# Ledger of designs, part 14: VH-VL binders against Probable septum site-determining protein MinC (minC)

Target 1, 220 residues: Probable septum site-determining protein MinC (minC), of Prochlorococcus marinus subsp. pastoris (q7v2x8)
Amino acid sequence: MKLILRGIANEFIKSFSFKNFEIDQNFFDKLITKEAPAAANLITENEKINSYELAKLKLILEKHFIKLSNIYSNNRETVLSGKSLKINSTFLKIKDLENQLPLDPSYLKKDILHKGTVRSGDRISSNGDLFIIGDVNPGAIISANNNVYVWGKLFGIAFAGKNGNKNASVASLYLNPLQLRICEIVAIGPKEKPKGQHPEIAILEDNKIIIKPYFLNQNL
Short names: E, the ipSAE of ESMFold2; O, the ipSAE of OpenDDE; V2, 0.75 times the mean of E and O plus 0.25 times the DockQ between their complexes.

## First folded at step 8 (VH-VL; framework fv_cosibelimab)

Design S39
Fold by ESMFold2-Fast, scan of step 8:
Structure S39 (fold): chain C 220 residues (1-220), chain A 123 residues (1-123), chain B 112 residues (1-112)
Amino acid sequence: as target 1 above (220 residues)
Amino acid sequence: EVQLVQSGAEVKKPGSSVKVSCKASGGTFSSYAISWVRQAPGQGLEWMGGIIPIFGIANYAQKFQGRVTITADESTSTAYMELSSLRSEDTAVYYCAREGYEDWLTGYYFDSWGQGTLVTVSS
Amino acid sequence: NFMLTQPHSVSESPGKTVTISCTRSSGSIASNYVQWYQQRPGSAPTTVIYKNNQRPSGVPDRFSGSIDSSSNSASLTISGLKTEDEADYYCQSYDSSNQGWVFGGGTKLTVL
């Protein structure tokens, strides 16, 4: 079974059994939210967890300001245990449980390269850098823990540095997004359309998103 | 620093019920599990069940299911263990114990024990 | 459902080292943490070891715990024995399948 933990700035996966679940300094340092409440989703397969054991997990997490928000399980009795503790609990078949997990831990910071148009309603997320070869249409949302690079036109919503990386950037051959976000800082589109089609990069300076031409003689 | 103080000794007739109390002071009560353990004269420790006061969730050892009821009152920081249909073999010292853990490094174990309550069942 | 088996009694002279075993009847001893409690006559138990090998504050470093998967047992080792160590010792572990705590039968340690 796994805990998917989300703080303000990062997402962390912890595989565990009830015998070896520990919260220590290293565990909490991976959640960049020590000063604010975090949330956790519990994902189990066929394990039967009674309400008493689940309550102990809930208490350990709450002592450290982590809210056990959702339970997803292929065991109906485990789901009932969660509901008895007033936790949103959902029965899912094993194949659907995989949709609740982030990318495999070995690929947690893996860069993603997407080729093709990202259409309205599409969502692409990366735990590293995100590279798009194509246009990002209005109504599409793309995000990355590090940088977002669009080798095409960006008209949708882009989020970079979603894990708290203030050095993250968003670059595009034509930067005209509906919304731009770096870390927690939001900018609502450029005031004026870019002059012609030329590469631009958005970066965070003094808690403000600044857009400037990107001269591609070296990575920033 | 948490102290668990139990009610005094009881002498009960067969077929009656006994209710033992365990009052916590000095530490946090509601967010830690309280277990009940008994020890017959000259015998070992036997777990009966426990409760997590903040959620009102109790569990019981199979041997005692149907005869034991464990409750808690958060307003008085007190846990209770009631054992019904008493028999002579229920004569024992009954202990409450807190399942504690340390900050940052957590693992439940019995970190504090009450002084024990002797329950004697005889005619 | 499993049992934890301890020797009924053990004895040793002051200053020597003694080891008390706790063997799990089914399933791996390493499947759940093992605790050790000390109980003197007329007193409530107190924790001397938790989570296999950790000592609570105030417990002297003469007390140590270990797990041996090959014998499927946990051990409590007390070095530099003192007369005050004379007590009954109980191991304890959690049975996830039965959803409760299991105690060993107890070992009487005599120091003479």
Scores: ipSAE 0.371, ipTM 0.710, lowest interface PAE 2.8, mean pLDDT 82

Design S40
Fold by ESMFold2-Fast, scan of step 8:
Structure S40 (fold): chain C 220 residues (1-220), chain A 123 residues (1-123), chain B 112 residues (1-112)
Amino acid sequence: as target 1 above (220 residues)
Amino acid sequence: EVQLVQSGAEVKKPGSSVKVSCKASGGTFSSYAISWVRQAPGQGLEWMGGIIPIFGIANYAQKFQGRVTITADESTSTAYMELSSLRSEDTAVYYCAREGYSDILTGYYFDSWGQGTLVTVSS
Amino acid sequence: NFMLTQPHSVSESPGKTVTISCTRSSGSIASNYVQWYQQRPGSAPTTVIYKNNQRPSGVPDRFSGSIDSSSNSASLTISGLKTEDEADYYCQSYDSSNQGWVFGGGTKLTVL
């Protein structure tokens, strides 16, 4: 059986495999992170788990602020045990259980590094940070759940923090976008073009997008 | 620390039932499992079952299924074990114990034990 | 379904080391954690080892636990044996198939 941990903003963080409820010695140590999970799905095959064992699992997860949200099992008795605890529980055949697992880590690559010009009509979207080494032309749209970094000129539309991250930023060597968006806040491009070639960063402060010079202390 | 205090000794006739209590104090009761274990004179420990008080969900060893009922009252922090259809072979000391370690997925143990209740079944 | 088998009795002199075994009849001993309980005459059991090799607060470091997969057994080792260690010792593990606790038959330790 597997416990699939669901992160903040409704994404899967990690899956943990255990043969018995007692096998994962480091399970809770792994939960004490900056990106702690908030919910879990339990996936079992043919093993029968009674309501007593599920109740224990539910309680220990809740003590760590994790909700046991769904149970998927090829065992009908396990499904009934879950329903008795008011947990959404679904019977699935073995072939369908694999669809409840998170994708392979290589396919869950959050951050995107793009090298080259992003041309008019192009769209690039990232589930993490987005790094562009090149210019973003007018008519291009780039977006990220976290930060947007453009090592080049930004003339198109940039959207950072697209799933609610108010700490997200947009930085560029020449920040002159048609439109900036951070989380739900939108700003139309600046009245005046940037003076000279100075790196700038756009951040959200007091529910307003503020643009200021960017300085890198470690730059030699 | 949690302390478990059990009811006093009982003398019962064959065919009757007995209900033993286990009261918890000085710790968390509702969200930890309480198990019942018996020990016949000169014999080893035998697990009978347990309960998770907050859900009222009990689990029983197959040998005792149908004869044992384990319940809990959260308002009094008390767990109960009732054994019916008593036989002379049921003469034993009955213990309650808490499965108190919070890391259930990486193991737990009986961290607190009651003092035991002697139940004698004789005609 | 499995049984945990312990020797009925062991004896040893004060100051020496004694080892008590707990053998699982089917499935791997490493499949579930093993606990060890000490029971002195007339008293309730107390935990001396949990999760194979961990000691509760207040248990002397003379007590240690181990798992040996080759013999499919857990062991309780008591070094520097004292008269106060004379007691019955029980191993315990969890049966995932039947979802319940299993105790070993117990070992009487005599210190002479």
Scores: ipSAE 0.426, ipTM 0.757, lowest interface PAE 2.5, mean pLDDT 82

Design S41
Fold by ESMFold2-Fast, scan of step 8:
Structure S41 (fold): chain C 220 residues (1-220), chain A 123 residues (1-123), chain B 112 residues (1-112)
Amino acid sequence: as target 1 above (220 residues)
Amino acid sequence: EVQLVQSGAEVKKPGSSVKVSCKASGGTFSSYAISWVRQAPGQGLEWMGGIIPIFGIANYAQKFQGRVTITADESTSTAYMELSSLRSEDTAVYYCAREGYSDIWTGYYFDSWGQGTLVTVSS
Amino acid sequence: NFMLTQPHSVSESPGKTVTISCTRSSGSIASNYVQWYQQRPGSAPTTVIYKNNQRPSGVPDRFSGSIDSSSNSASLTISGLKTEDEADYYCQSYDSSNQGWVFGGGTKLTVL
């Protein structure tokens, strides 16, 4: 079984058996912030988990401010247990359970192109570069292992370099995010709104997120 | 540290029911599971079931399914175990125990025990 | 479901080391954590070992736990035996298939 953890601007997978699951400091260091609301989806194959056992997992997660949001299982009794705890629970065949996992580094098509507005509550993740043709509204979260490019306005949360790529960047036609993260470095929204309507790029420089104008005359 | 204090000894007739209480103090009640374990005179420990008070979710050993009911009252920090259709072989000391755990799912264990309640079933 | 089997009794002299076994009848002993509880006559049980080999605060390091997959058993080892160690010892593990706790039959330790 797997626990898919979604922080405010990132996600990661924890594979475990009944014996091997532990929440410790290293576990939380993978979430974008420990204070931000976090959610978890539980994916089980044929494991039978009764409501009592599931309630214990729910308590451990809630103690750490993580909401157990969804359960996907190929075991109907486990689905029923989740529903008894008022957790959204769905029966899926084994082949369909893989679709509930976040994109992994082995995914053949790494880059994602999304056309349209990313609305509050939406989350988009890429294993390569992420290209958004549209605006990213407050309350939306977008993330990529490499670069994030928003061909529109960025008001939500953007996370680039999820897999440790310090050369990753976040660029937008109007860069005014609630939060930026590049690799392990986090920056809360800019001190002042962008001066004028011009493209900007955020990069890591001296272990800080620096925002610079995008000079089109220097780059094709 | 939590202290579990159980109700006093009881003598019951066959066919009746008994309800034993377990009051927690000095620690968290609602978010920890409380289990019930019995021990017949001169015999070993036998798990009956448990409850997670905050959700009101109980779980029972198959042997006791249908005649044991475990409940909890969060306002008084008290768990209850009611056993119906009593038989002479139900004569035992009944313990409550808290299932404590660190930040490990399924790494929990009984970290605090009540003093025990003797239930004697005789005609 | 499974059973946990312990010897009915063990005896040893003060200062010596004793080992109490707990054998799982089906499935791997390593599939779930094993706890050990000490119970003196007239008293409630207390935990001496949890999660196979961890000691609660206040339990002396003379008490240790181990798992042996080849014999499908857990063991409680008590070194430097003292008269106050005389008690019944119970192993416990969780049955994931039946989703409940299983206790061993208990071992009476006599220190003489």
Scores: ipSAE 0.432, ipTM 0.750, lowest interface PAE 2.3, mean pLDDT 82

Design S42 (from S1 with light chain S96K)
Fold by ESMFold2-Fast, scan of step 8:
Structure S42 (fold): chain C 220 residues (1-220), chain A 119 residues (1-119), chain B 112 residues (1-112)
Amino acid sequence: as target 1 above (220 residues)
Amino acid sequence: EVQLVQSGAEVKKPGSSVKVSCKASGGTFSSYAISWVRQAPGQGLEWMGGIIPIFGIANYAQKFQGRVTITADESTSTAYMELSSLRSEDTAVYYCARESEWGLYFDSWGQGTLVTVSS
Amino acid sequence: NFMLTQPHSVSESPGKTVTISCTRSSGSIASNYVQWYQQRPGSAPTTVIYKNNQRPSGVPDRFSGSIDSSSNSASLTISGLKTEDEADYYCQSYDKSNQGWVFGGGTKLTVL
């Protein structure tokens, strides 16, 4: 069984595994919180927990300012025990219990700031926003799950919204890419070079990539 | 610090019931689990059950289910253990004990109550 | 369901070291914490070791606890044995299957 802790005022997520309800001072000594009090979700797989055992766990958590807020279990007796203690308790099959665990660290949003030229043959991929301070040369490929910002010239291939974000954008001080992609929509680069160096932004409107100037005086 | 004080010795006839009390003083009562443990003359310790007073939830050892009832009164900081259908084999010293803050061990014990079952 | 088995009695001279074992009949001894209680004649038990090897305040460092997975046992060791150590000693652990506490049968320690 696992306890998933979530902060109340400032969100944080931590996962702790334990057996047999033997949570002690060492458990809390390992707990670094950004803000207390916190809430916890209990996830149990193939474990039968009676109301006494669950009440004991609830008691020790509450003494340390942690609220046992939800229980997810594939055991109906455990769910009933939770409901008897006025804890939101949900029966889930094994497959669905996995969805209650924290996301793998590989799925966490990670913004990347890269300083320097991205050369032909280079690839940079971000799970969040990608910010480049430098030029992106022909033959380079840059991608992000959200936005791509190039504080320099973009000549290579840029891909924003890689995991389905249709509100993603690609912006550059000189937008002349070989290819742009936002979500599933692909556009070849402009036939004519931009006249002068001024920022432009590419966005997805009506399933079409639209490029427009970005002006300092445009707000809201 | 915390002290558990139990009621006095009892002599009971077979088939009757006995109710032993355990009053907590000098420490916290409601938010700690209280267990009952018995010890027959010359024998070892045997856990009977426990209660979490603040939630009013009790649990019993399988051997005693149906004969033991454990209750608590938060207003008087007192736990009770009632054992029914007494037999001579129930002659024992009965202890209350408080589980630690972490519920991992018994950090305080009552002085014990001798219950003698004889005709 | 499991039982905890202790030797019925042990004896040793003052100043020596004695060890009392507590063997779990099924499942790993390391599956749950083990506690040790001391009971002098006519008295209620008191804790000498909790959480396998921790001492409560006031318990001298002569008392120590350990776990041996190879024998599936916990041990209570008392060094520098004193006459005041003469007592019955009980191990205890939690049985998740029966959802309750289990005590060992107890060991009578004689100091002579």
Scores: ipSAE 0.601, ipTM 0.844, lowest interface PAE 1.5, mean pLDDT 84

Design S43 (from S1 with light chain S96R; at its last look DockQ between E and O 0.45; V2 from the best seeds 0.00; counts 0 for: pae E 4.8 > 2)
Fold by ESMFold2, look of step 9:
Structure S43 (fold): chain C 220 residues (1-220), chain A 119 residues (1-119), chain B 112 residues (1-112)
Amino acid sequence: as target 1 above (220 residues)
Amino acid sequence: EVQLVQSGAEVKKPGSSVKVSCKASGGTFSSYAISWVRQAPGQGLEWMGGIIPIFGIANYAQKFQGRVTITADESTSTAYMELSSLRSEDTAVYYCARESEWGLYFDSWGQGTLVTVSS
Amino acid sequence: NFMLTQPHSVSESPGKTVTISCTRSSGSIASNYVQWYQQRPGSAPTTVIYKNNQRPSGVPDRFSGSIDSSSNSASLTISGLKTEDEADYYCQSYDRSNQGWVFGGGTKLTVL
């Protein structure tokens, strides 16, 4: 069976596979990261899981701030168990279960494109670059292993390079974040409002976060 | 840190039922599984079933399916085990136990409740 | 479903080392974590080992646990044996096929 973790934008960000449904602390220790996913789908094949076992999984996920949103199984008892816990649960034949897996996991695991405003309390995490088409409100947290790009106004918290990439950057059309983080370096957002109406980029130089105008060379 | 306090010993006739209580204090109740384990005189430990109080979902060992009912009351932090159609071989000490946060082992045990079934 | 088989009794002198075995009848011992409980007469069980080889806070490091895939068994080892170690010991594991907990039959440890 397979637990598919998704961000707020419903993008695939991580998956876990194991042979049998087991309440295994080592499996759940792997859920502990700097960034937590927002939701999970459970996909099972030929696996009979009762409601008590699913309830334990649901509890563990909730302790990690992950909602178990969907269960897909070719086992009727597993589907009924999920429904008894008020989880969307769908019976699917084996062929259709395979269609619930990411077609290109390398692509899906890397970059996320999110269209819309990221509201207070929302969190989005990318295993590659994160592209936001919209605003990032105060109280929102966005993060990426690599770069963060906001085609809009950035007021919330942005964390780039969380996998240790010191060349990561945060760029926005209006860069006024509450907090910036690049790799292990944290900076409080600028106390002064942006001076002009132009895109800016935050980068890590000499162990310090520097904000510069965001330009392309003339050769582009 | 959690303490489990069980109801007192009982003497029952064959064919009757018994309901044992298990009150939790000094810790979290609703989000931890509570199991029931019995031990007949001179015998080993035998798992009967358990409940996850926040969901009200119980799970039973096959041997006891149909005779045991496990419930929980979140407002009093109390779990209950009711065993029906009692027989003399049901004479045992009945323990409640709380599972650890990750559900891997029993991290707290009640003191046990002796149930004697005789005429 | 599987059974966990323990010797009925073991004995050893104070200061010595004793090992209590727990053999799984079907499926791999490594498929599910093994726990060990100590029970003194008239008392509730207490945990001495969980996750095969982990000790809860307050359990002396002379208690250790292991598993062996080749013999399909777990072992509880108590070194520096003390008279207060005289008790019954139970192994435990989760049976996925029966969807419930399984205890071994128990081992009476006598310290002579």
Scores: ipSAE 0.263, ipTM 0.687, lowest interface PAE 4.8, mean pLDDT 84
Fold by OpenDDE, look of step 9:
Structure S43 (fold): chain C 220 residues (1-220), chain A 119 residues (1-119), chain B 112 residues (1-112)
Amino acid sequence: as target 1 above (220 residues)
Amino acid sequence: EVQLVQSGAEVKKPGSSVKVSCKASGGTFSSYAISWVRQAPGQGLEWMGGIIPIFGIANYAQKFQGRVTITADESTSTAYMELSSLRSEDTAVYYCARESEWGLYFDSWGQGTLVTVSS
Amino acid sequence: NFMLTQPHSVSESPGKTVTISCTRSSGSIASNYVQWYQQRPGSAPTTVIYKNNQRPSGVPDRFSGSIDSSSNSASLTISGLKTEDEADYYCQSYDRSNQGWVFGGGTKLTVL
């Protein structure tokens, strides 16, 4: 289990691990920091926690003016326990829990709208659809669990269907990516592309990435 | 210092129910868990269940699941334990106990309530 | 699930030292804190040791607690035994598997 402490502005303060709800001096020493955390997120893997146990934890945190804001777990009973205490509780797969980055509500957003150019070295990832108003330059990497939409020129790397959604697509006003990935299938962009802007969409068909003109209709 | 005062002794028939109260004074009530522990004559202590009043969340020992109900009234700083379908073996002194600030131990006990179940 | 096992009774003369053991049947004794409660005849229990070896306010330093991982047991030690120490003593620990608190069977301490 991991507890992620955040400040009043939802900034990351620190995280620490503890097991089996062992509440000891070490736990409190880790909890208490020079920064005054305002909120905590609990991440649990393969751990069943009942409502009473969570209630105790919540009580302890609140006595330190820390709100138990979120629970992320791959255990459904733990999620239910959290919900029973009116704690925002989310079921996640193990691979999502293993993310090295502190879980933020922004990471759980189903859809992300990004305005601006994605530059070389930048990475943007969505757990839902990713919509970019701007260009994606070479060296940039964008990814989404579902669809990727680039309302501009796509020159970087785009990855749709991170969670295995074979219906995921990559669409752009000007599709000229260095590399496309849909689920496990990878395609390299064409070396030559027309100068004119023409909306295109990349989809999986017969386990291959195909690119076709993107016509906005109800069937796409 | 917190004091826990329990309701008086009860005499009940088999099959009936008993509800014991535990009133806290001299300290904070809502943010401390209250547990119920019983002790049959000449026997040891047996944990029955507990409640965190501020959340209204209770847990129960498996042995008493479905037969015991633990509640709390924050406005009166009183916890309750109701035991139904009483049997002769339920004859015991019932104690309420407050768990410590971090819920690590029982830091205060009621005086106990004798419940006698007899035909 | 675990049980806590105590001796049924112990006896010792005033001024001497007595030790009461509490053995956990499964899991590590160190996994959860152990508490000790004193119960005099006709009275409610009172805490004498919490968190393995801590004394509440008002409990004399003659009372001490310890944990022994090798034997998977906790011990309550009373030095300089007094007649007023005659009571039943219960160890306690929390069991996540059992979803609650577990008490030992209790030990009757007789001061001879």
Scores: ipSAE 0.726, ipTM 0.872, lowest interface PAE 0.7, mean pLDDT 91
Fold by ESMFold2-Fast, scan of step 8:
Structure S43 (fold): chain C 220 residues (1-220), chain A 119 residues (1-119), chain B 112 residues (1-112)
Amino acid sequence: as target 1 above (220 residues)
Amino acid sequence: EVQLVQSGAEVKKPGSSVKVSCKASGGTFSSYAISWVRQAPGQGLEWMGGIIPIFGIANYAQKFQGRVTITADESTSTAYMELSSLRSEDTAVYYCARESEWGLYFDSWGQGTLVTVSS
Amino acid sequence: NFMLTQPHSVSESPGKTVTISCTRSSGSIASNYVQWYQQRPGSAPTTVIYKNNQRPSGVPDRFSGSIDSSSNSASLTISGLKTEDEADYYCQSYDRSNQGWVFGGGTKLTVL
């Protein structure tokens, strides 16, 4: 069996092979590195998988904010099991099954622009900068290799500089996240909420995340 | 930490059905699988089946297919196991057990329910 | 599709070490995690080892688990044996072919 993981905007695609439905933290540590997957497709060849086994996989993935979006199988009972869980499930012959695998792991897009609310359970990952026009709710996770810009309110988790860029920043019109991370430095949200909706930016200074007002005309 | 509390002992006639309950408290119910395991007097443990309450999906051991039905009521955090067409060899202690967060082992067990099948 | 075979009984004196085996009849023992449950007379089972060799909180360091691929077996080892260790012990693993849980036949541990 293979699990094909992708970002919400298809900015990356990764393939993982596994044999058993015995999934634990070690399995997820291998799946989830610096990119945050939002969806997964299951590809299975000659395996008979029942609805109970698929339900366990679906549950574990969803607890980690990964949607089990599609199942592709050459076993009709596995396809029926997927449909019973309301997962888009397609029967394919073996030769066509191989066409569902990515030929290379290269990213599809570098910068991402997302319009709309990022809801609890959503994950958005960018290989460059991430721009959100909308609010990021508690329970949502957004991440970027470079900067994160939220043209709205940030209540969820934001992760900038995933690939070691210490000059990365997180900016929002109302910065009140559950957690901020820049590179390997983590900060829990401020003890006092911002008064009103005023733009702020979080940056790394002296190995600490500091939050300050955002000024477009700042001469630094 | 979850605690599983099962219904009381039952005495049933051959050919009847029995329905045993398992109420969970002190933890999350819907997103954890609940299994049923029986143990005849002086015998070992035998898995009967399980359910994932949040999806209403059950799975049964082949030996019990067609005779066992496992259900769950999320509103009362209670799982049920119903066994039909009872025979004397169905006399056993019936346990419910919760599968761990990752579904890899049983992390909590009910106290057991003795079901006696006799004339 | 596979069976897990345990010795029916083992016995040992207090303070000594005992090992209980669990042999898989087909397929590799390492293909699936093995758990061990302890059942004292009149009680429900409780977990002493999960995922081959992990101990739950509250289980003494005296309990350990291992896998031996050469004999296709898992083992539960109890060192510094105490009278309260007297119980039935069951191994468990998941059978992908039957899509369900399999228990070993159980081993009665007597401490004399």
Scores: ipSAE 0.703, ipTM 0.883, lowest interface PAE 1.0, mean pLDDT 86
ESMFold2 (binder alone), look of step 9: mean pLDDT 92; pTM 0.932

Design S44 (from S1 with light chain S96Y)
Fold by ESMFold2-Fast, scan of step 8:
Structure S44 (fold): chain C 220 residues (1-220), chain A 119 residues (1-119), chain B 112 residues (1-112)
Amino acid sequence: as target 1 above (220 residues)
Amino acid sequence: EVQLVQSGAEVKKPGSSVKVSCKASGGTFSSYAISWVRQAPGQGLEWMGGIIPIFGIANYAQKFQGRVTITADESTSTAYMELSSLRSEDTAVYYCARESEWGLYFDSWGQGTLVTVSS
Amino acid sequence: NFMLTQPHSVSESPGKTVTISCTRSSGSIASNYVQWYQQRPGSAPTTVIYKNNQRPSGVPDRFSGSIDSSSNSASLTISGLKTEDEADYYCQSYDYSNQGWVFGGGTKLTVL
């Protein structure tokens, strides 16, 4: 089996082949650049992988800001395991596995990856996901139909789920925005300033914006 | 540093069930897998199963499938192992253990809970 | 499915070096990482070696781990043997086919 890692908007593509799920920091350092976050496709052949093992892999990837987006397998039980975790999982014959794209091209047409500081007065809008590698200063406005991810500090205004996606999120290495919006719900600043340099994620739960440490998949 | 504290010793009759608890303190609970391992008197370590609390997904060793149930309560940072249809050969010390950040080994162990099954 | 086989017991004098083997019955020993746990009487196990040859903080450098593909085994080596090293030692690896943890039968180390 292999993991195909891809940055949003095709910024990078890397593949990692492995026989089991013994992935650690040393292996990840070879695959991941400072330009994370990334999405991953898992491709397996005839291996039967239960939901526990997939959940463990999903958890490890999410702790390192990698979303396990798709599973492709020639094993129907592995596909069912993926579906039980709400991962888009597809049965494919062996001959078709070799032709799998890293990510669905239709998804990538909508995404934006911005590198550098978003300064006061700047506006960036995406019809899909928005990834910022840099800080978003006060007076900047960033928005996306799906998720907003800031690989840096967020001090400006962030708007996720513009087109009605209630599962959208806003995540940052330092989440201290002037205003957050998810769909139609607005929150003005977090209840307290972030403690240290721990990443956080804002999600919509029971029609309220909730801010949590970003170590768990909140988009399921 | 995470500490795992288990419930106290139990004496049970054959055919009954036992539920052992394992409370995590001093660290993150939900996003770490917790395994259960037993050790019969004078015998070796035997893996029974594990759980990933954040997803509520458990996995069981084939030998214990159907008799063991592993659950977790995120609100109390506590994992549970329930073993049913107890037999005298189930007399053992039961350990909980936390898998490391990468899930590659056990980095913390509970103190163990002695379960004695006798008529 | 595989089994991990260890000698039942080993003995050695203080100051000397002892090696405990852990042999995999099927598939390559190198297919999955091997851990080593130390269990003193009345205590829970503690990790002395993880990922074949890594030591946790606080474990003396007298403890080392290795893999030998020719014998399909992993080894725990303890040099400068001390009385406090007297314990049961267990190897552990992951069975990808059964998707679960496997322990060796354990080795009782006696320091005479």
Scores: ipSAE 0.585, ipTM 0.828, lowest interface PAE 1.4, mean pLDDT 84

